# VHH binders against Probable 2-keto-3-deoxyxylonate dehydratase (xacE), part 14

Target 1, 289 residues: Probable 2-keto-3-deoxyxylonate dehydratase (xacE), of Haloferax volcanii (d4gp28)
Amino acid sequence: MHYHQLAVSGERRLTASRDSTTYDLTSADADLRTFGDLARVASIARTSVDRLAAELTEDADVVDDAFVDRHATVPVDAEEIWAAGVTYQISEQAREEESSMPDMYFDVYDADRPEVFFKATPSRTVEPGDAIGVRGDSEWDVPEPELGIVLRRGEIVGYTVGNDVSSRSIEGENPLYLPQAKVYDRCCSIGPCVVTPEDVEDPHELEMSMTIERDGEVIYDDATNTSEMVRSCDELVSYFTRHNTVPELAVILTGTSLVPEQPFDLQEGDHVDITIEGIGTLSNSVTTV
Below, E stands for the ipSAE of ESMFold2; O stands for the ipSAE of OpenDDE; V2 stands for 0.75 times the mean of E and O plus 0.25 times the DockQ between their complexes.

## First folded at step 3 (VHH)

Design u08 (framework vhh_7xy4_2)
Fold by ESMFold2-Fast, scan of step 3:
Structure u08 (fold): chain B 289 residues (1-289), chain A 122 residues (1-122)
Amino acid sequence: as target 1 above (289 residues)
Amino acid sequence: QLQLVESGGGLVQPGGSLRLSCAASGFTFSSYAMAWVRQPHGKGLEYIATISSSGGRTYYSDSVKGRFTISRDNAKNTLYLQMNSLKPEDTAMYYCAAEGYFTYYPSAYDYKGQGTQVTVSS
């Protein structure tokens, strides 16, 4: 099932979509307003999220997709969003070309320990349709389309689309500047929905594409497949959770091979669409922060 | 307090056009998203078009895309639906709905206006 969180007239609502029909689960039970609420109840009841949702759809109102799109917010209330890098074959070469220490990227690519870093809090994460940020002090910025892993207490409960917006110029200046290159106002977007593992047979067999428009013209259009990822989702989750405090809800962005090459520079007024097979399209405009 | 008054319906031949209007009062019209929904005789309510509070975003059901255009005039507190290339299956009572005064589904509330009948027949 696909789950959307909505904000409507000051009220939060949770919807579930199956076979081209969307249901307002909050209409069946007023206490189910977030994906986290549904996941918690499913856990207590020792059932799957999708089985619980299917029972609720019997009593739920059917909604129009246009209404869902208009009111969609972040699909999960992740206390922390983390990210991984150097996880795709092409990412190694791209990062080496822009880095002041390219040998470090080969070391990470071949190592047991992957690149995993903190990415965002809710205050830095923008919802679908809102503006992602580029730093005013950055000279080269890019969107980074990524498969997102949704976790509850360290266990995979779903997948989403994410954008690990980054300052490549700050990142390339010095590895100690990675946090400033990756973590800033409006640096991250996730959405449009959460898809449960039951609907994603293999998270390593999904087409991922990105288009970027500027002044009504498509300036970037490319695609990859998560099969090019050399790190597994389970491996990334293992490194995130080990020896760490795991929040109730978290998202891990899994990296990407889709990075526009120089002289491309993400600019205010651009529009970014990221699509992952079986999940959906995450759309954002761009503003300077 | 809230009032929605639909108008502009009538009998029209297939391929014809009609423009529906909805006059809103009793709330801050410019702060609410608006929708047009319809109900064919003996059937349930169907959403046909939605417009954001500013008018910057519009959505349409697949059955009306390319034929109907939703618009609004916030200075006049009025919602419009321009209906072109009308088909017999467009025959229905058309209702204006305001988010925030209705649930997501106008069918869950009886507080919409009386509607305006559109009949497409030869």
Scores: ipSAE 0.000, ipTM 0.142, lowest interface PAE 19.6, mean pLDDT 85

Design w03 (from c06 with Y103K Y104W K105Y; framework vhh_7b18_3)
Fold by ESMFold2-Fast, scan of step 3:
Structure w03 (fold): chain B 289 residues (1-289), chain A 120 residues (1-120)
Amino acid sequence: as target 1 above (289 residues)
Amino acid sequence: QVQLVETGGGLVQPGGSLRLSCAASGFTFSRYWMGWARQVPGKGLEWVSYIYSGGSTEYQDSVKGRFTISRDNAKSTVYLQMNSLKPEDTAVYYCAKYGSRSKWYGMDVWGQGTQVTVSS
């Protein structure tokens, strides 16, 4: 199932969608308002999230997709969002240019230890339909469309779409500036929903696309497939959780091969749509922070 | 519009020195890390050194202690001082601008190259 978290008249609501019908689970049980609530109850009851939701649909009100889209917020209350980089297939062309690139990039690609870094808190994460940020002190910014892994207590409970918005110019100044290039106001977006593993047979076989619009014109349109990811979701989760205190709910963004090349620069007023097969479209406008 | 122009190559004896210069234009030079790569006859392209926008440097093991990379942001120029040159340093040397952390777009722009020949 697809789970959305909504904000309606100051109240949080959880919906579940299957077979073109969307159910307001909060109408069936007023204590179920977040995906975290549902996941916790399923865990205690020793059942799957989808099975519990299916039983609740018998008592739930049906809502329209337009209602969900209008009221959608972040689909999960992740205390921490982390991200991975250098996770997608390096082309033969890039390999042929390896001797002209710093060892750090190819060392990470070939190493056991992947690039995994802290990305955002809830205060830095924007909702579907809200504005992602570009830093006022940055000269080159890009959206980074990524499959997100949703974790509860370090275990995979679902998937979502994410945007690892980045300052490439600050990142390029010095490797030690990576945190400032990656972590800032409105630097991240996740949504529109969480899809459970039952609906995603293989997270490494999903089409991912991104479209960027400026002044009513499409200026970027490209696609990749998560099959190009050379790091497994399980591997990334393993490196995040080992030797670490994991929060109750977290998201790991898994990296991307879709990065607009220069002279593209993400600008205030742009609109970004990221779509992942079987999950949905995460849409954001752009503002300067 | 982005342009990199290398100068300073030439013929030197083993043990000699050369200073390469790369004049950059068409972008905000001070914000990018710059590097040098070389095309060694029969071996292919290999990186030599890079310098971050803040001045930190990295070198290929075979050139450490012999080569020094530096930059002048006011002149939009990157340099490679090459000392104790060896016959195996013979190559076409390219100046490069690094455009992205993405390996797909890592080495963004190349110059035309300058020939360095080390022989007796």
Scores: ipSAE 0.000, ipTM 0.204, lowest interface PAE 14.8, mean pLDDT 85

Design w04 (from c06 with R31K G54K K105E; framework vhh_7b18_3)
Fold by ESMFold2-Fast, scan of step 3:
Structure w04 (fold): chain B 289 residues (1-289), chain A 120 residues (1-120)
Amino acid sequence: as target 1 above (289 residues)
Amino acid sequence: QVQLVETGGGLVQPGGSLRLSCAASGFTFSKYWMGWARQVPGKGLEWVSYIYSKGSTEYQDSVKGRFTISRDNAKSTVYLQMNSLKPEDTAVYYCAKYGSRSYYEGMDVWGQGTQVTVSS
């Protein structure tokens, strides 16, 4: 099932979609307003999220997809969003031109320890349809489309689409500036929904694409497949959870190979669409922060 | 060691033309993409155009059809021919050298800039 969190007239609502029908689960039980609420109840009841949702659909109102799209917010209330980098296959040609890439890139790519870093709090995370940010002190900015892993108490409960918006110019100045390059106002977006593992047979076999429009023209259009990930979702989760206290709900963004070539620079007024097979499209405009 | 020196800026009336030049040194010019970016008052930095090592070009939509980027590998120089200039083109223009695509690459190098002012 696909789960959306909505904000309607100041009220939080949770919807579930199956077989092209969308149900307002909050209409069946007013205590179920977030994906976290549903996941918690399923855990207490020792059942799956999808099984619990299916029982609730008997008493739930049906809503149309246009209503969901108009009112969609972040699909999960992740207390922390973390991200991974250097997780996708590096081509032989790119390796042959290794002098054009920092040595630390290849060191991490070949290492047991992956790149995993803190990305965002809820206050820095942008809703579907709202504006992602580029820093006013940044000279080169890019969207980074990524599969997101949704975790409850360190266990995978679903997947989503994410955008790890980044300042490459700030990162390029010094590796110690990575936090400032990655963590800032409106630096991250997740959505449009959470899909459960039952609907994602293999998270390493999903097509991922991104388009960027400027002034009504498509200026970027490319695709990859999560099969190109050389790091597994389980491995990334393992490194996030080991030796750490994890929050009730978290998201890990898994990295990407889709990066617009220079001289591309993400600008105010751009529109970014990221689509992952079986999940959906995360859409955002761009503003300067 | 790597240097980019921009020239050709100045004051021009709307509808006029200017040609910017960027003299590059300290690297194998013919192997790198070159481009122009501008710092527009009130809008921030924006990319204008670039030229690949083999001569293919790309332009920002607002300058397409009015600006032409070119390069002379024998002189290690990149040019920006600006025609039909508008007040909105007023900015400091920077010449930039680009590396290959990579998550860990920042903007390689840009010069000190040249001021273009379009006013009546």
Scores: ipSAE 0.000, ipTM 0.100, lowest interface PAE 19.2, mean pLDDT 85

## First folded at step 4 (VHH)

Design a1 (from s25 with Y110F; framework vhh_nb_b201; at its last look DockQ between E and O 0.72; V2 from the best seeds 0.00; counts 0 for: pae E 3.2 > 2)
Fold by OpenDDE, look of step 4:
Structure a1 (fold): chain B 289 residues (1-289), chain A 123 residues (1-123)
Amino acid sequence: as target 1 above (289 residues)
Amino acid sequence: QVQLQESGGGLVQAGGSLRLSCAASGFTFSSYAMGWYRQAPGKEREFVAVITRGGSTYYADSVKGRFTISRDNAKNTVYLQMNSLKPEDTAVYYCAAEGYFTYYSKDSAFDYWGQGTQVTVSS
């Protein structure tokens, strides 16, 4: 099923969509207001999220998609969002092109240990429909469309679409500036929904596309497949969780393979649409922060 | 020291009733979901019922309509009222607690477990 989190009149609600019907699960159980709530109860009850949701639909109100679209917020309340870099060859090449130290990216690409880094806090994460940020002190910024792994207590409970907005100029100046290149106001977006593993089937076989619009014109339109990832989701999760105290809810962005070529620079006023097969489209405008 | 102590188990005839109690100590009870599991001889431990922090309840299909889980936060106790008991309900019943925490360490699904109490339903 597809799960949306809604913010309605200051109240959180959870919806589940199946077979072209959307159910307000919160109407069936007022204590289930978020995807995290549902995932927790499912875990406790030793059942799948989808099975529990299916049961709840029997007592749930039906809502229209327009209502969901009007009120949808971030699909999961992840206390931490992490990301992986250099998980695609094209990403490696892009990093090498921008960097004063290109060899280090090659080394990571071929190493046992992946690049896994902190990306965002809730306050830095943008909901669908809101504006992602480009740094005012950055001369070169790009969106990074990525598959998001949704984790509950270190277990994969779903997938979402993510945007790892990045300053290539800052990162390229010095790799040690990675936190500044990656972590800033409005640096991350996730959405529009969470899809459970049962419905995604294979996270390494998903079509991914990105469209960027400027002044009403499409200036970028390309597609790839998550099969091009050289790291598995399980591998990334393993490196994220080992020797670490992780939040109950977290998201790992798995890296990007769609890289706009220079002289492209993400600008205020742009519109970015990222679509992943079976999940949906994450849409954001762009603002300078 | 965290403790979950079950009580109320015993021998009962088919069709009879039992009420299990689980007294909790050593943690903030109201911050935890409380659940019951059971394990019959030669079988895997299975979910029976859970009650969330907010009081929502969920049951295994096999006990739905017969069992009722409840909690008393003032007494740090979770209960399982078992009615219309059947021989197949015979098992060791375990109390479990799972906290609503922002951060966790990789451990079991539930944070805490009781020692269990035997329930035997005779034909």
Scores: ipSAE 0.366, ipTM 0.734, lowest interface PAE 1.4, mean pLDDT 93
Fold by ESMFold2, look of step 4:
Structure a1 (fold): chain B 289 residues (1-289), chain A 123 residues (1-123)
Amino acid sequence: as target 1 above (289 residues)
Amino acid sequence: QVQLQESGGGLVQAGGSLRLSCAASGFTFSSYAMGWYRQAPGKEREFVAVITRGGSTYYADSVKGRFTISRDNAKNTVYLQMNSLKPEDTAVYYCAAEGYFTYYSKDSAFDYWGQGTQVTVSS
């Protein structure tokens, strides 16, 4: 199933979607208001999230897609969002230009240890439909569309879409500036939903596309596939969880090969749509922070 | 130190009723989900019932309609009312607590368990 977290008149609600029908699970059980609530009960009862949700739909109110879109918030209350880099295959053109790439990027592709880093807190994470940020002190900014791994207690419980908004100029200035390039006000968005693994045959076989509009004109439109990832979801999760105390709920963004090149520069007022097959579309406008 | 102590077990005839209690100490009881699990000889421990900190209840299919879990936060006690008992309900019953922890690691204890109380249902 696909799960959304909503805010409705100051009240949190959880919905589940199956076969084009969306159910307000909170209407059937007022104590189940977030995806984390549902996942906790399912775990204790030794059943799946989807089976528990299916039982609840028998008594739940039905809502339409417009209602969900109007009230959608982040799809999971992840206390920490982490991200991975250098995870997609290098293009033939990039390999032919090897002398212009820093040796450190090639070293990460060949190394046992993947690049996995802290990305965002809840306070820096923007809900679907709201504005992601570009730093006022950055000269070159890009959206980074990524498959998101949703974790509970370090175990994969679902997938989502993420935007790992980045300052290319700050990162390019010095590798030590990576935290400032990645972590700032409105630096991340996740959504629109969490889809459970039962609805995703293979997380490494999903089309991912991004469009960027400026003043009503499409100025970027490209696609890739998660099959281009050279690191598996399981591998990335293992490096996040090993030797680490992790939040009950977390998201790991898995990198991308869809990064607009200069002269493109993400600007205030741009509109970014990221779509991943089987999950949905994450949409955000852009503001300067 | 955390303690969960079950009571109320015993021998009962098929079709009878029994009420288990679990007294808790050493943690903020109202902030935990409380549950009952059971283990028959030679079997794996299995889920019986859970009550969330908000009061919602969930049951294993095998006990649905016969067992009722409840909690009294003022007494730091969770109960299991067991009606229409069957011989296959014979097991050691364990009280358990699961916290709503923000952070987890492999070195952290997330669950607390009681010592267990024997329930025997005679034919």
Scores: ipSAE 0.385, ipTM 0.740, lowest interface PAE 3.2, mean pLDDT 89
ESMFold2 (binder alone), look of step 4: mean pLDDT 87; pTM 0.879

Design a2 (from s25 with F101L; framework vhh_nb_b201; at its last look DockQ between E and O 0.01; V2 from the best seeds 0.00; counts 0 for: pae O 12.9 > 2, placed apart)
Fold by ESMFold2, look of step 4:
Structure a2 (fold): chain B 289 residues (1-289), chain A 123 residues (1-123)
Amino acid sequence: as target 1 above (289 residues)
Amino acid sequence: QVQLQESGGGLVQAGGSLRLSCAASGFTFSSYAMGWYRQAPGKEREFVAVITRGGSTYYADSVKGRFTISRDNAKNTVYLQMNSLKPEDTAVYYCAAEGYLTYYSKDSAYDYWGQGTQVTVSS
């Protein structure tokens, strides 16, 4: 199933979608208001979130897509969002040229240890439909569309879409500035929903696309596939959880090969749509922070 | 030290009733979901019922309409009222608690189990 978290007149609600029908699970059980609530009960009951949700639909109100779209918030209350870099296959030509990539990128591609880093807190993460941020002191900024792994107690419970907004100029100035290039106000968005693994046959076989509009015109439109990842979701999760105390709920963004090249520069007022097959579309406008 | 102590088990004839209790100590009871599980000889432990911090209840299909879980936060106790008992309900019944931790590590205790109490339903 696909799960959305909503805010309706100051009240949080959880919906589940199956077969083009969307159910307000909170209408059936007022204590189930978030995806985390549902996952906790499913865990204790030794059942799947989908089976528990299916039981609740017998007593749940039906809502339409417009209602969900109007009230959608972040799809999971992840206390920490982490991200991975250098996770997608590069072409043999790019590897042979060497001058098209810094030596550091080639070193990470061949290393045993993946690049996994802290990305965002809830305070730095924006909801579907809200504005992602570009830093006022950055000269070159890009959105980074990524498959998101949703974790509970370090275990995969679903997938979402993420935007790992980045300052390319700050990162390019000095590799030690990576934290400042990645972590700042409005640096991340996740959504629109969490899809459970049962509805995602293989997270490494999903089309991912990004469209950027400026003044009503499409100025970027490209696609890739998660099958081009050279690191598995399980490997990334392992490096996140080993030797690390983790929040109950977290998201790991898994990297991308869709990074707009110069002269593209993300600007205030741009609109970014990221679509991952089987999950949905995460949409954000852009503001300067 | 966390302790969960079940009581109220015993022998009962089919169609009868029992009330199980589980007294908890060593943690903030109101911060945990509480549940009942059972294990019959030669079978895996299975879910029976759970009650959340907020009081919402969920039941296995095999016991719906016959069993009722409840909690008393003032007494740090969770209960299982078992009505219309069947021979198939014969098992060791375990009380369990699962915490609502903000942060998790592999070495942290985040669920706890009691020692169990035997329920035997004679045909």
Scores: ipSAE 0.252, ipTM 0.676, lowest interface PAE 4.8, mean pLDDT 89
Fold by OpenDDE, look of step 4:
Structure a2 (fold): chain B 289 residues (1-289), chain A 123 residues (1-123)
Amino acid sequence: as target 1 above (289 residues)
Amino acid sequence: QVQLQESGGGLVQAGGSLRLSCAASGFTFSSYAMGWYRQAPGKEREFVAVITRGGSTYYADSVKGRFTISRDNAKNTVYLQMNSLKPEDTAVYYCAAEGYLTYYSKDSAYDYWGQGTQVTVSS
């Protein structure tokens, strides 16, 4: 199923969509307000998220999809968002072009250990429809469309769309500036929903596209497939969780393969749409931070 | 296209009754809570009543016991039966639709609004 988190009049609600019908699960059980709540209860009850949700739909109110779209917020309350770099060949090439130390990216691309880094906190993560941020002290910024892995206690419970907005100029100046290139105000977006593994089937065979609009004109339009990713979701999760205290809810962004070429620079006023097959479209405007 | 059309307003003497109707189209009526608001000249718009998708009803204290909100999903219509009307009930009455509304959401903005119907109660 597709799960949306809503913020309506100060109230959090959880919806589930199945067979073109959307259900307000919170109407069936007031204690289930978030995807995390549902996942927790499912775990406690030793059942799947979808099975529990299906049972709840019997007592749930039906809502319009348009209502969901108007009130949707981040689809999961991830305590930490992490990301992986250099998981696509094109990403490796892009990093080599920007970097003062290009060889280090090649080394990581071919290494056993992947690049996994901290990306965002809740306060730095924006919801669908809100503005992602580009740093005012950065001369070169780009969106990074990515498949997001939703984890509960280190286990995959779903997938979402993510945007790993990045400063290429800061990262390129020195790899040690990666935290400043990646972690800043409004640096990350996720949404529009969480889709459970049962409905995604294969996270490594999903079409992904990105469109960027400026002044009412499409200035970027391209597509790829998650099959181009050289790291598996399980591998990334393994390196994320090993020797680590992971939060109850986390998201791992799996890297990007759509890289706008220079002289492209993401600017305030732009609009970014990222679509992943079977999940949906994450839409954000752009602002300077 | 979403439409909310109010009707049934008019002039009535104090102590009289009116029944307002709001015909809805362009959305799944049964999936929305329906409400009534009113605005008197020089005053802010205020909550009057709401009926949830499940049929629960809530009222402003000023109209409780006098007004009754109901809905007919087959007709995509919400009603406001107004009894024991008072001059202070004079206002433009607006129909509103919300995907979900709870008791504490009474003062929240709704997704859709009608154009309003005038209700005038004379002394």
Scores: ipSAE 0.000, ipTM 0.268, lowest interface PAE 12.9, mean pLDDT 91
ESMFold2 (binder alone), look of step 4: mean pLDDT 85; pTM 0.857

Design a3 (from s25 with F101L Y110F; framework vhh_nb_b201; at its last look DockQ between E and O 0.82; V2 from the best seeds 0.00; counts 0 for: pae E 6.9 > 2)
Fold by ESMFold2, look of step 4:
Structure a3 (fold): chain B 289 residues (1-289), chain A 123 residues (1-123)
Amino acid sequence: as target 1 above (289 residues)
Amino acid sequence: QVQLQESGGGLVQAGGSLRLSCAASGFTFSSYAMGWYRQAPGKEREFVAVITRGGSTYYADSVKGRFTISRDNAKNTVYLQMNSLKPEDTAVYYCAAEGYLTYYSKDSAFDYWGQGTQVTVSS
């Protein structure tokens, strides 16, 4: 199923969508208001999230998609969002060109240890429909569309869409500045929903696309496929969880090959749409922070 | 230090009733989901019932309609009322607490379990 977390007049609600019908699960059980609530009860009861939700739909109110879209918030209350880099296949041509990439990129691309780094707290994470940020002291910024792995207790419970907004100029100035390039107000968005693995089956066979609009015109439109990932979701999760006390709920963004190149620069007022097959579309406007 | 202590187990005839209690200490009881599990000899531990911190209840299919879980936050106690008992309900019953914890580690305890109480249903 597809799960959305909503805020309706100061109340949190959880919906589940199956077979083109959307159910307000909170209407059937007032204690189930977030995806984390549902996943916790399913875990204790030794059943799946989808089976528990399906039982609740028998008594749940039906809502339409416009209501969900209007009230959607982050799809999971992840205490920490992490991200990965250097995770997509590079062409043989790019690999053969001595000056096509920094030496450090090839070192990580071929290494056993992937690039995995801290990305955001809840306070830095933007809801669907709200504005992602570009930092005022950055000269070059890009959105980074990424498949997100949703974790509970270090185990995969679903997938979402993420935007790993980045300062390319700060990152490019010095590798030691990576935390400042990645972590700042409004630096990340996730959504619109969490999709359980039963509906995705293979997270490494999903089309991912991004469009960027400026002044009502599409100025970027491109697509890739998660099959181009050279790191598996399981591998990234293993490096996140090893030797590490992790939050109950977390998201790992898995990198991208959709990187707008110069002279593109993300600007205040831009509108970014990221779509991943089988999950949905994450939409954000852009503001300066 | 967290402690969960079950009581109320014993021998009962088929068709009878029994009430288990689990007294909790060492954590904020009202912030935890509380549950009951059971384990018969030679079988895996299985879920019986859970009550969330908000009071919602969920049951294994094998006990629906016969067992009722409840909690008393003022006494830091969770209960399992077992009616219409069958010989198949014979097991050690464990109280468990699962917190709405912010963090956990794969190699450290993050759920709490009691020591168990024996329930034996004759015939």
Scores: ipSAE 0.095, ipTM 0.590, lowest interface PAE 6.9, mean pLDDT 89
Fold by OpenDDE, look of step 4:
Structure a3 (fold): chain B 289 residues (1-289), chain A 123 residues (1-123)
Amino acid sequence: as target 1 above (289 residues)
Amino acid sequence: QVQLQESGGGLVQAGGSLRLSCAASGFTFSSYAMGWYRQAPGKEREFVAVITRGGSTYYADSVKGRFTISRDNAKNTVYLQMNSLKPEDTAVYYCAAEGYLTYYSKDSAFDYWGQGTQVTVSS
């Protein structure tokens, strides 16, 4: 099922969509207001999220898609969002082009240990429809469309679309500036929903596309497939969780393979749409921060 | 030290009733979902019922309509009222607690378990 989190009049609600029908699960159980709530109860009840949701739909109100669109917020309340770099060959190449130390990225690409880095806090993560940020002190910024792994207590409970907005100029200046290149105001977006593993089937075989519009014109339109990832989701999760205390809810962005070529630079006023097969479209405007 | 102590188990005739209690200590009871599980000889441990922090209840299909889970936060106790008991309900019943935690350590067990109480339903 597809799960949306809604903010309605200051109240949070959880919806589940199945067979073109959307159910307000919160109407069936007031204690289930978030995807995290549902995932927790499912775990405790030793059942799947979808099975529990399906049961709840029997007592849930049906809601219109327009209602969901109007009130949808981030699909999961991840206390931390992390990301992986250099998980696609094209990403490696892109990083080598921008970097003063290109060999570092090659080494990571071929290494046992992946690049997994902290990406965002809730305050730095924007909801679908809101503006992602480009740094005002950055000369070169790009969106990074990515598959997002949704984790509950280190276990995969779903997938979402993510945007790992990045300063290529800052990262390229020095790899040690990675935190500044990746972590800043409005640097991350996730959405529009969470899809459970049962419905995604294979996270490594999903079509992914990105469209960027400027002044009403499409200036970028390309697609790829998550099959191009050289790291598995499980591998990334393993490196994220080992020797670490992780949030109850977290998201890992799995890296990007859609890289706009220079002289492209993400600008205020742009619109970015990222679509992943079976999940949906994450849409954001762009602002300078 | 976290402790979950079950009580109320015993021998009962088919069609009879039994009420299990689980007294909890060593953690903030109200911050945990409380549940009951059971394990029959030669079978896997199975979910019976859970009650969330907010009081929502969920049951296994096999016990729905017959069992009722409830909690008393003032007493740090969770209960399982078992009615219309059947021989197939015979098992060791375990009380369990699962926290609503912000952070998770892979090396930590977030499920707390009692020692179990035997429930035997005779034909």
Scores: ipSAE 0.171, ipTM 0.638, lowest interface PAE 2.2, mean pLDDT 92
ESMFold2 (binder alone), look of step 4: mean pLDDT 85; pTM 0.865

